# Ledger of designs, part 32: VH-VL binders against Cell division protein ZapD (zapD)

Target 1, 262 residues: Cell division protein ZapD (zapD), of Nitrosomonas europaea (q82wr3)
Amino acid sequence: MLYSSNAILLTVICYELPLSERIRMLLRLEDLFDKIDFFSARDTSFEHHAVLVALFEILDVTSRSDLKSDLLQELDKQRTMLEGLRSNPEVSEKALDHILQDIRAAFRGLLDIPGRIGGHLRDDEWLMSVKQRMSIPGAACEFDLPAYHYWLNLAPEIRREDLKDWITPFTPIRSGINIVLNMLRNSGKNCCYTAVQGLFQQAGSEHQAHLLRLHISSEFPCVPEISANKYALNIRFVPWRSDHKTEVYEEDIPFELTFCSL
Short names: E, the ipSAE of ESMFold2; O, the ipSAE of OpenDDE; V2, 0.75 times the mean of E and O plus 0.25 times the DockQ between their complexes.

## First folded at step 21 (VH-VL; framework fv_spartalizumab)

Design O4 (from M1 with heavy chain G108A; at its last look DockQ between E and O 0.01; V2 from the best seeds 0.00; counts 0 for: pae O 6.5 > 2, placed apart)
Fold by OpenDDE, look of step 21:
Structure O4 (fold): chain C 262 residues (1-262), chain A 122 residues (1-122), chain B 113 residues (1-113)
Amino acid sequence: as target 1 above (262 residues)
Amino acid sequence: EVQLVQSGAEVKKPGESLRISCKGSGYSFTKYAMHWVRQATGQGLEWMGRIYPGDSDTRFDEKFKNRVTITADKSTSTAYMELSSLRSEDTAVYYCARVEGPLYGNYAMDVWGQGTTVTVSS
Amino acid sequence: EIVLTQSPATLSLSPGERATLSCKSSQSVLYSSDNKNYLTWYQQKPGQAPRLLIYWASTRESGVPSRFSGSGSGTDFTFTISSLEAEDAATYYCQQYYSTPLTFGQGTKVEIK
């Protein structure tokens, strides 16, 4: 691989591995909401199209789960835990209050959802027609969806208003997800390890975590392949864009690992 | 229109318990916290506690923690404040007030009940 | 507990005059994370419930006349009525929501001559 002589700024890359379907879903949704934020702030029809794609994916992801109930339960759990910290002199009362307020706000917002998550979109026949068409690769062209094409040609400000209307009802969901994931990410202790000749293995009960966070310097042109279960953790570092799938990055690689749990 | 309507005046004896209701209307009851504040005659305002009806989370002033119970019935959009072991010093007007959450960026008590006059006398 | 001290206890002024009320907190009510002062001003007329006037120390509640304003930060706050009207006769309370328990000042009674 001819690496361009350009001074590559070394960065730390964080890899997150969900260890349950529940957490996997939350991470996927987080990513979708991040995309929505990114694209909705921009002006082109392509970007706004991407927002809708993300929204429709949110609908699909949430349709198969009881996300609302799960979030409510988890938020309640976290609230209870945090309330227990109120008497702790090491805990800022203000900080605690803010977090609790956020939890309560999210909780209330979730309760106020009248039906299924994304119901407001599902009730929109036009949007659903667009969604249906978009499920077919390349089938969202002008001739396929003239009305959608019209919408895409409206002023960005107008489109953003519509997008805002469609996105806003998800605010409690997003807030809930953010709170839970933040709690999760902050729950663990970061530890430093070294993968000897690109391999790392660990056994123990710590693998009952809900999320693994691995930090590695970009100076190492390798990618971690992580396999984790309740019995063992195996990390194999593979060379970046290796033509050999079985090849291991045969160098000692320092990395940080955090076992996160709710 | 958003309004809070409290139950009527109470006359109690020392040692008895008091229960005041506060019914909210015109807004989503579970979205806003309900606070209880009292005011003795000619005195200032004293915060007692609050509840978030959505999750029934409560907080109290330590002064009242052992005597006060705050509950909420979501089905009727009604909050309740119960004060036990009443004393003459508990004679006051009791108010309920709603507080908006972080979603609205206002933590102030923006809507108040009309107040409930409570007299504790032997 | 954060103690709020208001001054003066009573303020007697004529219509059209400027009223300046002080509220001092025993601890800062400025939250560093959002840079907001968690302080509110209420108006209470005899026989009535308090009415919200100012929140975040300086933000006027909707429907509140422009003659009412709040300023200050940290531990020192000021409530001002630029031009008093007869209807402004009331007791004014500051309140902090920085931490629990929520606390109120003892109030300043504004009387109109």
Scores: ipSAE 0.022, ipTM 0.520, lowest interface PAE 6.5, mean pLDDT 90
Fold by ESMFold2, look of step 21:
Formats: C-alpha cells, structure tokens, sequence
Structure O4 (fold): chain C 262 residues (1-262), chain A 122 residues (1-122), chain B 113 residues (1-113)
C-alpha cells in the first residue's frame, strides 16, 4: 500500500478552481515561476535542466500577445477601485498606500518591457536550439546537444548566473501576476460547510466569482469535483483513487469554501 | 472556533482610568480590525474606535480622542482599550468586536466579546 | 455624524406574524465607488452581545435563518422577520459604517405574545 493513516501527516489541503480562462493562465504561470525559483537555487544539472523546461513552457503560455496589455489593464482597474476606497473609514490608510505603491511599481515595470514578453529568450539562438530539441521526446540527450551537455557540466554558480539573466526579465510580469492573484485570493470570505455523504449544493448568486478556494483536512482520502454555473454550485467528493466517474466518497466531510472576485 | 474573551468587570471612581483587554483566538488576528463599542444600561450602542493590529491604523470617535487609547499586541493576539478621566456617564458594558479588513470585507462586526461591565461611582 | 432613526420603538406580535422594522438615515449610506449600502442589522437579547444578522443592507450572515431579511437603499431601510418565532424576541439595531463615527439606531424591541 502506498500509504496509511499513520504514514500521512494530517494537514489542510487547499484546492483552487479558476472560473475563467484568464485566471487559469495566471495560476499556471504562478506555478511555473515558483518552480523556476526553487530549482534555480539548487545545484544539480538535472534541476537546472528543469528550470529551462519551465522557462520554455512560460514562452509557450505567453505566446499570446495580449498578456502584457491584459495585466496593465487589470492593474489600472484595481488602482482606480482602490483609490475610491480612500475616504472609507474602515479601510487602513497604511494598507491602501502600500498596495497602491506596489501596483504603480509593477505597472511601470510592465511598460518598460521592450518588445514581446520573452523576447530575450527568443532572440537567443542557442536557447532556441535547445527548446526545439525538447519538443521531441527524449531528444535533449548529450549526443543530440553537445553544447548543452557542456553547459550542464559547468559549475552550478556559473549556470546560475546564466539562469538569472534569463529569468530576471520576467520580473515585471511575475510582479503583476502576484499582485492580481493576491488581491483575488484576499477578496472573499471563508465559510465553513459540511458535505453530506460527500455532496454539497448551493444555489447560484448574482455575484460573479473568478476563483474558488476549498480547504479540507488530509484525513479524508477524497478530492473535490466542482461544477459551477449561474444557477448552482455543486461539489462532489470522490475517492482520490477511483476508476468510476460517478463514485462518491460517502461520508460527511467538513470543508471551507471561499468565493473570490475582482 | 473564533472567540473574543474580554477581561472581567470593574468598579471605578470618577477620575480614575480603566483598561480592558480583548483576546482573540481561532482566527488570523492581523486580518481583522478590533472595534470597541459600549452600551449604558437601558441605552443604545455607542462606537468608540478601532485598530487594525497588522499595521496599527487607528481611528476614534472624536468625542473620545483625548481620553481613549486603543492598542494591540500581535504576539498575544490581544487588543486593549484604555479610557482615562472616568465620569459616571462612562458606566456601561464595553464590547470588543472584530471586522474583516483592512482593504476588503463586509465591514460588519461578525464576532463580539462577552462584554465587560464597568461601573463608575463615588 | 449620521443619525439612524428606527421605528417603531416597540413591536408586539404573535408567533407566525410578519415583523417589519424601519431604519432611516439622516444622509445616504450608499457608497458610489462600490455601489453598496453600508448598513448592518444586529439582534441583541438581554445580557448578551449583539449578533450580526444582515450586512450590506440585504445580505444575510452565514448561519442566520432565512426568515430574516433586509432591504432598502440610500436613506430608507427595512428589516423583516417573515414568520416570527418565540426566540426572536429581542432588540434589533441598525448600524451604519459609511462614515466616522460609526453609529447605531436607537433600537426596536420586538416582543412575542
């Protein structure tokens, strides 16, 4: 058996469901950037190879030409709404000034990006040759790319300087994404519920949500299947290892749910 | 379980000061403001002020600002309200209540302390 | 300072009847920036702290029975208990959080029988 209750550290697991393709893309980019930060700080050539894989995935995801303009538009929309809160007695002036300063810095950084996102990588002939070979399963071996093999055999500190040069130009994009996702995650109120025999239903609301956040204890060996529309929210908890699409984890399950909107 | 637990009842004389504590548990103390509201016997509710413990942003009803001090200790998740130069009209039950913020929230007092009865008499 | 005036002062009704409480604000509590009314309703029983029932004028707090509802906008607000139960005997307060100082209405006492 892969695990037992005495082998599992009891934790609370957070599941995030993006309710729009725009938020889905931002969450995917956040995940990729987090992996890049983690693995670039490591020392092995395997881990630095994984950084390049993630960088090339970012290039593919950001190949849409409108990401920069979408972030600028969203940041300006949020700045305008936040400025409208300045006279609100329940709003902390210190918190408001801090987030507005962060938004202005990210906005300025995005404007300063020359050309397309990732142009610094696309203009690198060597990196693009590595990227091309990675599109073929197993094709990035040493005999396929001897110059890449040489680079992987350099000292980790030398590789890390190259990685920093390749990662740093994405900083304004990452800053914009982090601000938008942080505001989104903090926009909702966490509420406690119980799924009766693994099922939970709630009538729809006029309010538009862009992200759902669900917290559940790891002691329950199940995962949420969430479907939402303007009429209803349905959550079905299924055994985490199930071959049947209609199978339900039939126990009463406490969980927490947050509806997030911008 | 979210709880706000206040310090016990006090009997004071005019001219003295009082200090009431409110300890929060079961939630992120710095994500919420702490408000202070009092109620004289048989009377309505009167807002006194609030603090955001996370950044110390503080506001008061102007009629109290020279007498009231509101502080918070993040390490103990405890808010404090001090009222100086007490008068008989300060006899009331004093409540703490939390409000989600500091930027977003419904700004409603969703959890209240049990109240601290303060009697000011000679 | 925004003054909230509640009416009636006392409402005495039988179980099952509809209770209707009014709260009038001396100036609008509708924020133009988010288009929300900054008004709450609380229930208070003797010897207890107030309990939040309704915020944003019409949104029910979690765990509050569906018989409680709020409506209105700007300066005129209504709180309704659709079918009164014995446990609903209490004093009900409206409160604005539009501007400092935060203020409460004087209360409406709801009595059963």
Amino acid sequence: as target 1 above (262 residues)
Amino acid sequence: EVQLVQSGAEVKKPGESLRISCKGSGYSFTKYAMHWVRQATGQGLEWMGRIYPGDSDTRFDEKFKNRVTITADKSTSTAYMELSSLRSEDTAVYYCARVEGPLYGNYAMDVWGQGTTVTVSS
Amino acid sequence: EIVLTQSPATLSLSPGERATLSCKSSQSVLYSSDNKNYLTWYQQKPGQAPRLLIYWASTRESGVPSRFSGSGSGTDFTFTISSLEAEDAATYYCQQYYSTPLTFGQGTKVEIK
Scores: ipSAE 0.426, ipTM 0.738, lowest interface PAE 2.8, mean pLDDT 88
ESMFold2 (binder alone), look of step 21: mean pLDDT 92; pTM 0.948

## First folded at step 22 (VH-VL; framework fv_spartalizumab)

Design P1 (from O1 with heavy chain Y104R; at its last fold request DockQ between E and O 0.93; V2 from the best seeds 0.84)
Fold by OpenDDE, fold request of step 23:
Structure P1 (fold): chain C 262 residues (1-262), chain A 122 residues (1-122), chain B 113 residues (1-113)
Amino acid sequence: as target 1 above (262 residues)
Amino acid sequence: EVQLVQSGAEVKKPGESLRISCKGSGYSFTKYAMHWVRQATGQGLEWMGRIYPGDSDTRFDEKFKNRVTITADKSTSTAYMELSSLRSEDTAVYYCARVEGPLRGLYGMDVWGQGTTVTVSS
Amino acid sequence: EIVLTQSPATLSLSPGERATLSCKSSQSVLYSSDNKNYLTWYQQKPGQAPRLLIYWASTRESGVPSRFSGSGSGTDFTFTISSLEAEDAATYYCQQYYSTPLTFGQGTKVEIK
C-alpha cells in the first residue's frame, strides 16, 4: 500500500481492545453488520457477494455462542440499571426514555426470533450450498455454483430484495449489539495521558473493564501495542514502517484512554 | 484544550434581569450537561440548575424555578442563564460547569468557567 | 433536599501533616442500581473556580495528586490529604448529585501553618 506523503488532514484514530471474548464477539459482529450495510447499498454483483460473505460469517460467529440469550440478559441488566437512575439529576429523562424504548424494542425483537439466530439462512438449502462452496478458496466460480452465478447476474434490484429478506431477520441482533456496545463505549471516563518515549504503564482497579479505548492522533506515525491484565496496563508504541528496526517509537505521545465497563 | 468561557461582570439594579453566557470549547458540547452554580462573597456554593444542550432537558432548584431560565445554543456551543427580578441577595459570582452524560458517566463537574461577578445594588 | 454537613469548619495544619475532612449526608447518596455513591469533592482556592478532585466518593479525577483521596459510603464520607503541601491551602466542598437539587456542603477551610 502506498500512502500519500502529504497528509492534508490529521485524524484521531480510535483503538479498541476487548478484554473478554464476549465483547470481542460483539465487536466482530458489529464490523460484519457495518460491511453488510455498506455493500448492500451498492449495486454490483461483487458487492452483493460481499454481503453474503458477511452473512455467512455472522452465522459462523453466532453458531458458537448463546448470543441471543446473552443480549437479552445484558439488555435487561442495562434497562434495570438505567431505570434505577431515572431520578438522578445528571440523567436526562428524555435521553433515558429514548434509550429505554430502544432497549425494549430490541428485547422484544430478540424474543421473536424463532429458534437459533440465522435459522432462516440455515434452512435455505441453496444458500447453505453456496456457503459451503465459499468456504473453499476460489470455489465460488460459475462452474462451481451455476445457480449462484445466475443470481449474481440478476438485476441489482432483484438481488437487493433477496438480500433484504436475508438481512432483515438479524435486525434485532444488530440493534441489541449496537445498544450494548454504545452503552459500553460511553461508560468510562476519558482521560489524557502521555506515553514517555513511546511507553506507558498503569496499575489500578480500572482493569476490571470490558473494553479499552485509545484515541491517538494520526500525526504520530506509530501503532499502539497493548497488553492488559488484572494488575497492569502496558502500552508500547511501535513506529509505523520505520526504516530502522526500532522496537519503540522514542517520542512522547499524547493519547486518550478510556476504561469501559457494562 | 477543554474550557468554558463566561461573559463579563454585570452590574444590575433590583428588579432587572440578568443574562450571562458560557461558551464551551474543545469537547462535544451536546454530550455534557451545563450546570449553573453561584457563590456569594464569603459563602458556599449554590446550585441553580442545569441543561443538556443535546435535548434541552433542564432541571432547576425550586428556589429559582420561577426566576431562572437556562438555554443552550448547540450551533455556538454556548449556554445561557437568565435570572429575572434581581435582588440584592443575587449578588454573587456565577459559574458554569460541565458534567458528562446524559446516561452514563456522571463524574461531577470536571470543568468550570472562570466565573461571572454579578452585583445587584440600588 | 439532601443536606451535607462538613466538619471541621476550619483545619489548620503544618506541611507534611495528614488532613482529614468529614462530610455527612442527611440521606444516603448510594444508588443500588449501579452501586455508586454520587458524591464529589471540590477544592476551591481564593478567587478561583472550584476544582474537581474526587468523584464517586473515592475516585480521583485525572491529574489529581495521589495525596488526595476519598472514602465512605451511604451517608458518611471522608476526604483525606495524606501529606499537606503549601499549595493545598483552600476550601474543600463535598457535593451530592444523587437527587435534585444538587447540594454542597458548607465547606472546610484548610489552612497551612
Scores: ipSAE 0.865, ipTM 0.952, lowest interface PAE 0.5, mean pLDDT 93
Fold by ESMFold2, fold request of step 23:
Structure P1 (fold): chain C 262 residues (1-262), chain A 122 residues (1-122), chain B 113 residues (1-113)
Amino acid sequence: as target 1 above (262 residues)
Amino acid sequence: EVQLVQSGAEVKKPGESLRISCKGSGYSFTKYAMHWVRQATGQGLEWMGRIYPGDSDTRFDEKFKNRVTITADKSTSTAYMELSSLRSEDTAVYYCARVEGPLRGLYGMDVWGQGTTVTVSS
Amino acid sequence: EIVLTQSPATLSLSPGERATLSCKSSQSVLYSSDNKNYLTWYQQKPGQAPRLLIYWASTRESGVPSRFSGSGSGTDFTFTISSLEAEDAATYYCQQYYSTPLTFGQGTKVEIK
């Protein structure tokens, strides 16, 4: 799509690149939970349908990993590291006690999950029938799912009570993800650079980083293509709408870069 | 542009009190600690204390504990240091400096104010 | 209180020479939980505020020329200017932020002949 320069909002855009599959999964879950929060607060049946789509995607994502065990392990690592810094004069003891309380609550909540994550949804035969139909193109129409159609025609307040019951059991997972991602995003130092003719290269050990965060002004009509290995980080800035796959946006581009690690 | 701008030079008599302001701009004021460091003419640097404006967590060097008060006003992005019962030995340049925290970061004092010259003489 | 002892007190060198500054801590400034030495190096020119050069003993601050470096762990730290330039004439301070009170070394004055 083609934009006039008068239609561009001059903002700073943050691009996040997960450097491990573990962090990629956490970012995907964060995005899904954010959508759930936004749409469940709305009133239309269309928006509440989107909540169920996101919930079912969460079931699929969590079925492919031992997320509970991974979060417990990471929370314990973060707790141990933070306790070891308690005497550091640059650490706020008030902030430390607060995050440790949050970690304790998330850790306990994860331990208290009975059985498998999402079991409350998987044991709901009706919800699983809706989920199955949603995976088939066009199969969620009124005539294919009359009970779901009925539910969508209830008052929004009634639907939200059901949504609350379906969402709330994920709270320990959400809390654990939020703690880990906040620790990760706050772990890096923001550094300013300029890409020369749309290209930037930095030698270094990115194999320690778990997330890259890149900030660039929206005035530059390009997006970063980031390639990282243990020897180098390479960034190519390409036109956001390319008619050629290898085209580089050949200007000097100021940007900010942060390497984040747990 | 990140800046720390301090209040102007002061001349004081022994026994008086001093209040220096440090206004931060161009960054998230509550994400950083504000430190106070002083330097007598021709001498080294001496840490006085720090505050995190976000949660008011505060630390001081013991030698100042009955004389120094460090506060911050989040609404104006301004930190303050007050030093009471001034002595001639308190003659120094007083700096504010920020450190990212309160749990992660901890990179040292990456931005400093311009300094406030304080002279205490009879 | 952690005492930081810098040596030499004054270092007088010609442009292009390598400057080596020492900072010795009366106790370790290493936290084992994150494996970081909480020691910084600052440059201060006359009439100016200090400038952060190195944090965590060896990590260069953004915008600091690559000729500046730091090394060491625990109690013994070294700051190096690989090829001295005229604008590097300054006093250099190490500082620990391992425990309260934060303390600075007494400084090493680097002079260009």
Scores: ipSAE 0.761, ipTM 0.905, lowest interface PAE 0.9, mean pLDDT 90
ESMFold2, look of step 22: ipSAE 0.754; ipTM 0.897
ESMFold2 (binder alone), look of step 22: mean pLDDT 92; pTM 0.946
OpenDDE, look of step 22: ipSAE 0.783; ipTM 0.899
ESMFold2, fold request of step 23: ipSAE 0.739, 0.756; ipTM 0.895, 0.902
ESMFold2 (binder alone), fold request of step 23: mean pLDDT 92, 92, 91; pTM 0.941, 0.943, 0.939
OpenDDE, fold request of step 23: ipSAE 0.861, 0.863; ipTM 0.949, 0.949

Design P2 (from O1 with heavy chain Y104W; at its last look DockQ between E and O 0.79; V2 from the best seeds 0.75)
Fold by OpenDDE, look of step 22:
Structure P2 (fold): chain C 262 residues (1-262), chain A 122 residues (1-122), chain B 113 residues (1-113)
Amino acid sequence: as target 1 above (262 residues)
Amino acid sequence: EVQLVQSGAEVKKPGESLRISCKGSGYSFTKYAMHWVRQATGQGLEWMGRIYPGDSDTRFDEKFKNRVTITADKSTSTAYMELSSLRSEDTAVYYCARVEGPLWGLYGMDVWGQGTTVTVSS
Amino acid sequence: EIVLTQSPATLSLSPGERATLSCKSSQSVLYSSDNKNYLTWYQQKPGQAPRLLIYWASTRESGVPSRFSGSGSGTDFTFTISSLEAEDAATYYCQQYYSTPLTFGQGTKVEIK
């Protein structure tokens, strides 16, 4: 019996902890847009259904916030800051120009959005009827929504065209989010640390961060529990599938940590 | 472990050219700028120039502009510094050092090579 | 170019004493766009490469002991060792990365008695 030693490919897992509701929302939206991209590229009715689910979630998230205004303000702030650094020897002019172009493009796109984000979907009575039913667990069956069932049975190409029409107006929003999050993620100095016997603590003012990024090798079967406030950062590594909340991974764990801010 | 390993010591004559290599390991080579700094014996530190391996953006001290060339090979994670028309005054220890970039690496030179001793004598 | 002048040239102190080093810049190294001072402090021991201690004038590099600190803004900067240890004997350099070319101070040699 040739035990095919399935060489467990060691990977690095990135954990991101938002430290504000604003950043949390952006990360959620990023995830939803990623799902939309993934499922819209596929052909099954289940996958296209998943796209609609994600779209409706985007509608819900964006309805509760002034995302457009927030993104415009942040992009403008970042543009101003970056432009001020043009002469700095540690800044690549080429990279700077590209980012500034992207910011300008996203900014313009956001300004061109008429009214509320997702208004084109809200104005579609049929889509809203589907959304309403989907809010009820299991209530999106063929007998509940015959018209939706019909749509799901159309050729994938037809469905995909509809999905494109529904998704395309969100492009400026997505671009804005991507730019802001990329800037956020690329902010801050990446540092290497060791959690001694699964524990790490750091005191200091660096906790004005908006996002914490932690990188850990998958070779360590543990999950980080992070507690951060203005006074201290505490990281506790818990063994994977531990039944006891008090258990700590009792080994030294090397990890990378970045405090990100806008 | 993050390391910068430089090429070995060099003995040169006036008028010759020098090429020093700096190999990075344990980090994303394209996300960090590589700086070159030299130090004459008993003297201070002197910045020569830097390169961003990701887009090959380079900056130099004008003092060296006509004599120095800085390049980077992403495939080997190696940066190079070439100094031409060597003079006795170029005798120094040469260091490579990384700085995170291209926009957010404004945190100083956090990792240094071990240094390359260069002697220019007739 | 921006000239950095450090003082004193040499500082001889006993263990446990406070060391205060000055770095003056010929022009401001403060960017108004991000309100950061583009000044670093390095420690160099004989036969070794410099070690980064402080960046942005007052932020400690990871792994740097709390006894090391930086302060100041614009053109006047101070590096402090709150309580000297024997291992702190070294030359300390300030460096600006506000404009090209990057420049270093001439260094302050700290000797432990």
Scores: ipSAE 0.754, ipTM 0.877, lowest interface PAE 0.7, mean pLDDT 92
Fold by ESMFold2, look of step 22:
Order: sequence, then structure tokens, then C-alpha cells
Structure P2 (fold): chain C 262 residues (1-262), chain A 122 residues (1-122), chain B 113 residues (1-113)
Amino acid sequence: as target 1 above (262 residues)
Amino acid sequence: EVQLVQSGAEVKKPGESLRISCKGSGYSFTKYAMHWVRQATGQGLEWMGRIYPGDSDTRFDEKFKNRVTITADKSTSTAYMELSSLRSEDTAVYYCARVEGPLWGLYGMDVWGQGTTVTVSS
Amino acid sequence: EIVLTQSPATLSLSPGERATLSCKSSQSVLYSSDNKNYLTWYQQKPGQAPRLLIYWASTRESGVPSRFSGSGSGTDFTFTISSLEAEDAATYYCQQYYSTPLTFGQGTKVEIK
């Protein structure tokens, strides 16, 4: 696409700020799984290598967490809350039954996971040897791992069947994450604001918010710096590339903001 | 930019039917319920019913059950309310109003149409 | 059907004074599952559609001045204008969306002397 001063390619950029470590982990996992989907559908060995990098990062992110238990607890909490709203006249019963079915399926799938998350990968001695070498920059070259080099030279559809076997056991986790994040993203009211001369302040607490979502037009060459505490929310829009730490993008900037919580 | 535009004023005779349109613009039409509320001259507000255009889930006040039909056309972002067997006590201003849903939101009627004045007289 | 009773029917006050409006519900409008009161406040000026001010009993709609506030839970609700301005002359309605049919209070007319 061509980008000019007279024909600006306008997109709306969404910035998401997790306000807890739990939500931060879910967002990281979502990003890794999205990359896995994209690259596994491609054909080059470079792209399939990137799938393995993402899978190994998922193992690292989940190694020190109680993710399965956290997802089960959250799904049950949300199911109970949604059932309690069934009589509300503003709730569509069709929509309610649909999400309750999705929650129950994800909950069951999580319960059925044998052992720990990613055990199928951790028990694969060959994959773990590849993972070990990848922790050293450049150490996964052909001379370091000739069996991996052989695998990368297989037909892409053959590699993709292996990738599918390695990815598919994560499906219950992915489903749980998707439901929780979707509910979280839909939980807040989207409001329009203007940052006066690149600054926005709102008094009050967002103690219960777990995620902030900010939408801004790409026509503004700035990024939001968000700080939040029990006394105020402060947003400072800075030039996307600046040599000065205190520089503010001093223009009136329309943006949208949503406080999300579960 | 978000707005609800209703069809124009109507004069009707008892026994006739009424059909009011409400066109939404500037927002995702299927993300919101469309409500119908009426107000007789010098009186309070009376809820009639609502529809979620996305799944056609509908609710009505039982006093209108056999007289009111609420529909929506997603392709034109327009909701419709039909009231049959009109009586003089149906003389009122009729409003459409949106509520975010169908599971999340539920923030009340945040945007209203301009109102449609309906007079029922012989 | 849930009946909402507002008081007073009319309130005449001078600019800068505090206006306090009551809305009493014949049944609780609190859902315990999300701990929210499904009660809204609207402002309506003559010849205009209502304007949403407060939802969930106490949460201000975006763009609503901070002089407007709501409080209460269950069956007893209060709407306050902390310092009246001339533009606040209007009729104020509470409305429940706890159960079908949705119902409005009869309104409180606020007049500026």
C-alpha cells in the first residue's frame, strides 16, 4: 500500500494495557497462539521454524503458572454470574445459551487435559533437544541439529501434520483463554475522549479494571503512555519516535477508552 | 454521528394500524437492542417492547401483546414498530431508543430517536 | 410489575442549591450475581427525548457533569444535583430494567426560580 500526505491509509489502532499479571499472561499466550495459526498455514521452513519458537515460548510462559486452575475458576465464576442474569429483560436468552454452551465445552476440555499443560511436548526428547539449542542465539543451524535440518527439508504438508499434532493438545487452553478474553473485552463501556495537547487525565479509581483498551486513528503519529492509580488515570501521548523522554505530542487527539473487568 | 431517525408524524383513525420506522446510523446496529417507548401529552414514559436485531430476540409489555409487532431489518439498520387496532388513548409521542447488549453492556437507553407524534382521532 | 414512585412531584429551587430526588421501587432491582442495581435516571426537557444521566443507580453516563449523582440500593434510590444550574430545569425520571415490563417513575419536575 502507498502512504502519502494526501491519501493517508487510515486504520484504528487498539492498544491494550493489562492491569494484572494474570491478564498479561493471557494476552501473551493469545499472541503466541495467533502467530502459530498464521505461520503453520504457510509453507516455508522459516515460517515453520517460527511455529516451534512460539510453541517453546508457550511452554516457558506456562511453566511457572497455575493456568489450568485459574481458567477453570474464572470460567465457573462467569458461568454462575451469567446464569444469575437469565431473568434480566435486557439479556437475550439465545445469546446466553450459546455462551453457556461454549463455557461448558471449554470447562470440560480443560478438565480432560492429562497431566500438565504441554506435557506432550516436554515428553518429546527430540523436540526438547531442539528447544535446548534454540536458547543459544544461532545454535539451531544445520550443523548443530542435523535431524532438525532434515525435518525442515521435508515437504511443508508433512511438516504441517507434525505441527498439528504438537499444537492440537493446546486446544482446551486456547478455548478457555479465548472465552475469558472475549468476555473481558466486552465487559466495558467504550467512551470517546479528546486528549488536550496530548494529555488526558481522569480522576478516580479503576481498582477493579483488569484491562484498558484504547483506540486511536493511525493518522496521529503518537503512542499512548498510560499510568493508572487509585487517584487518577493519566494518559500522555508521545511521538512514536522521539529523542526526548519528556516530549509530548502536543495536539488535540481524539481517542476511545474502555475499562474492562471481570 | 450516532443517531436514531424516526419516520414523521401521523394522524390516524380508531381501528387503523400504525407503523413507525427508526433508522440507526453511526454504530453497529446488531450490537444494540432497539426499544420503543411512548409518552402521552403531559404524562410519563411507557415502555412497549424491544428487539435485538442480531438474533431477533423480542420482549413486549403484555398490555400490547396482540396489538404490537416489533421487527428489524439489518440490511438497512432500521427497526419498525407496528401497533394495530388503534384507540384514542394511543395518541402519544413514540420514541425508539437503543441499549447495548445482548449479554454485556446493559447501560440503559443511551441514544433516543427524535420522537414520532401520533394522533388518533375520529 | 415493578412500580417506581418518585418524590417530590415538583421541586422549585434557586441556582446553586442542591436538588434531591427520591425514587422508591416496589421490589428490589438488585441482581446479586453481578451486584448491580438495574435502575437508570433520565432528564427530559420539553419537546425533547429523554437523556440518560445515570445507569446502575450510581454510574454517570459519559459526558454527564459531575454535579449529577445517584445513590441507593435495592428499593430506595436518590438522585442529586449538587449545585443547580439554569439548564438543569427539566423533568427527571427513574427507570428500572430489572424485570419485564420495564417501567418508569412518574417523574419529578425541577424548576429554577
Scores: ipSAE 0.723, ipTM 0.886, lowest interface PAE 1.0, mean pLDDT 90
ESMFold2 (binder alone), look of step 22: mean pLDDT 92; pTM 0.944

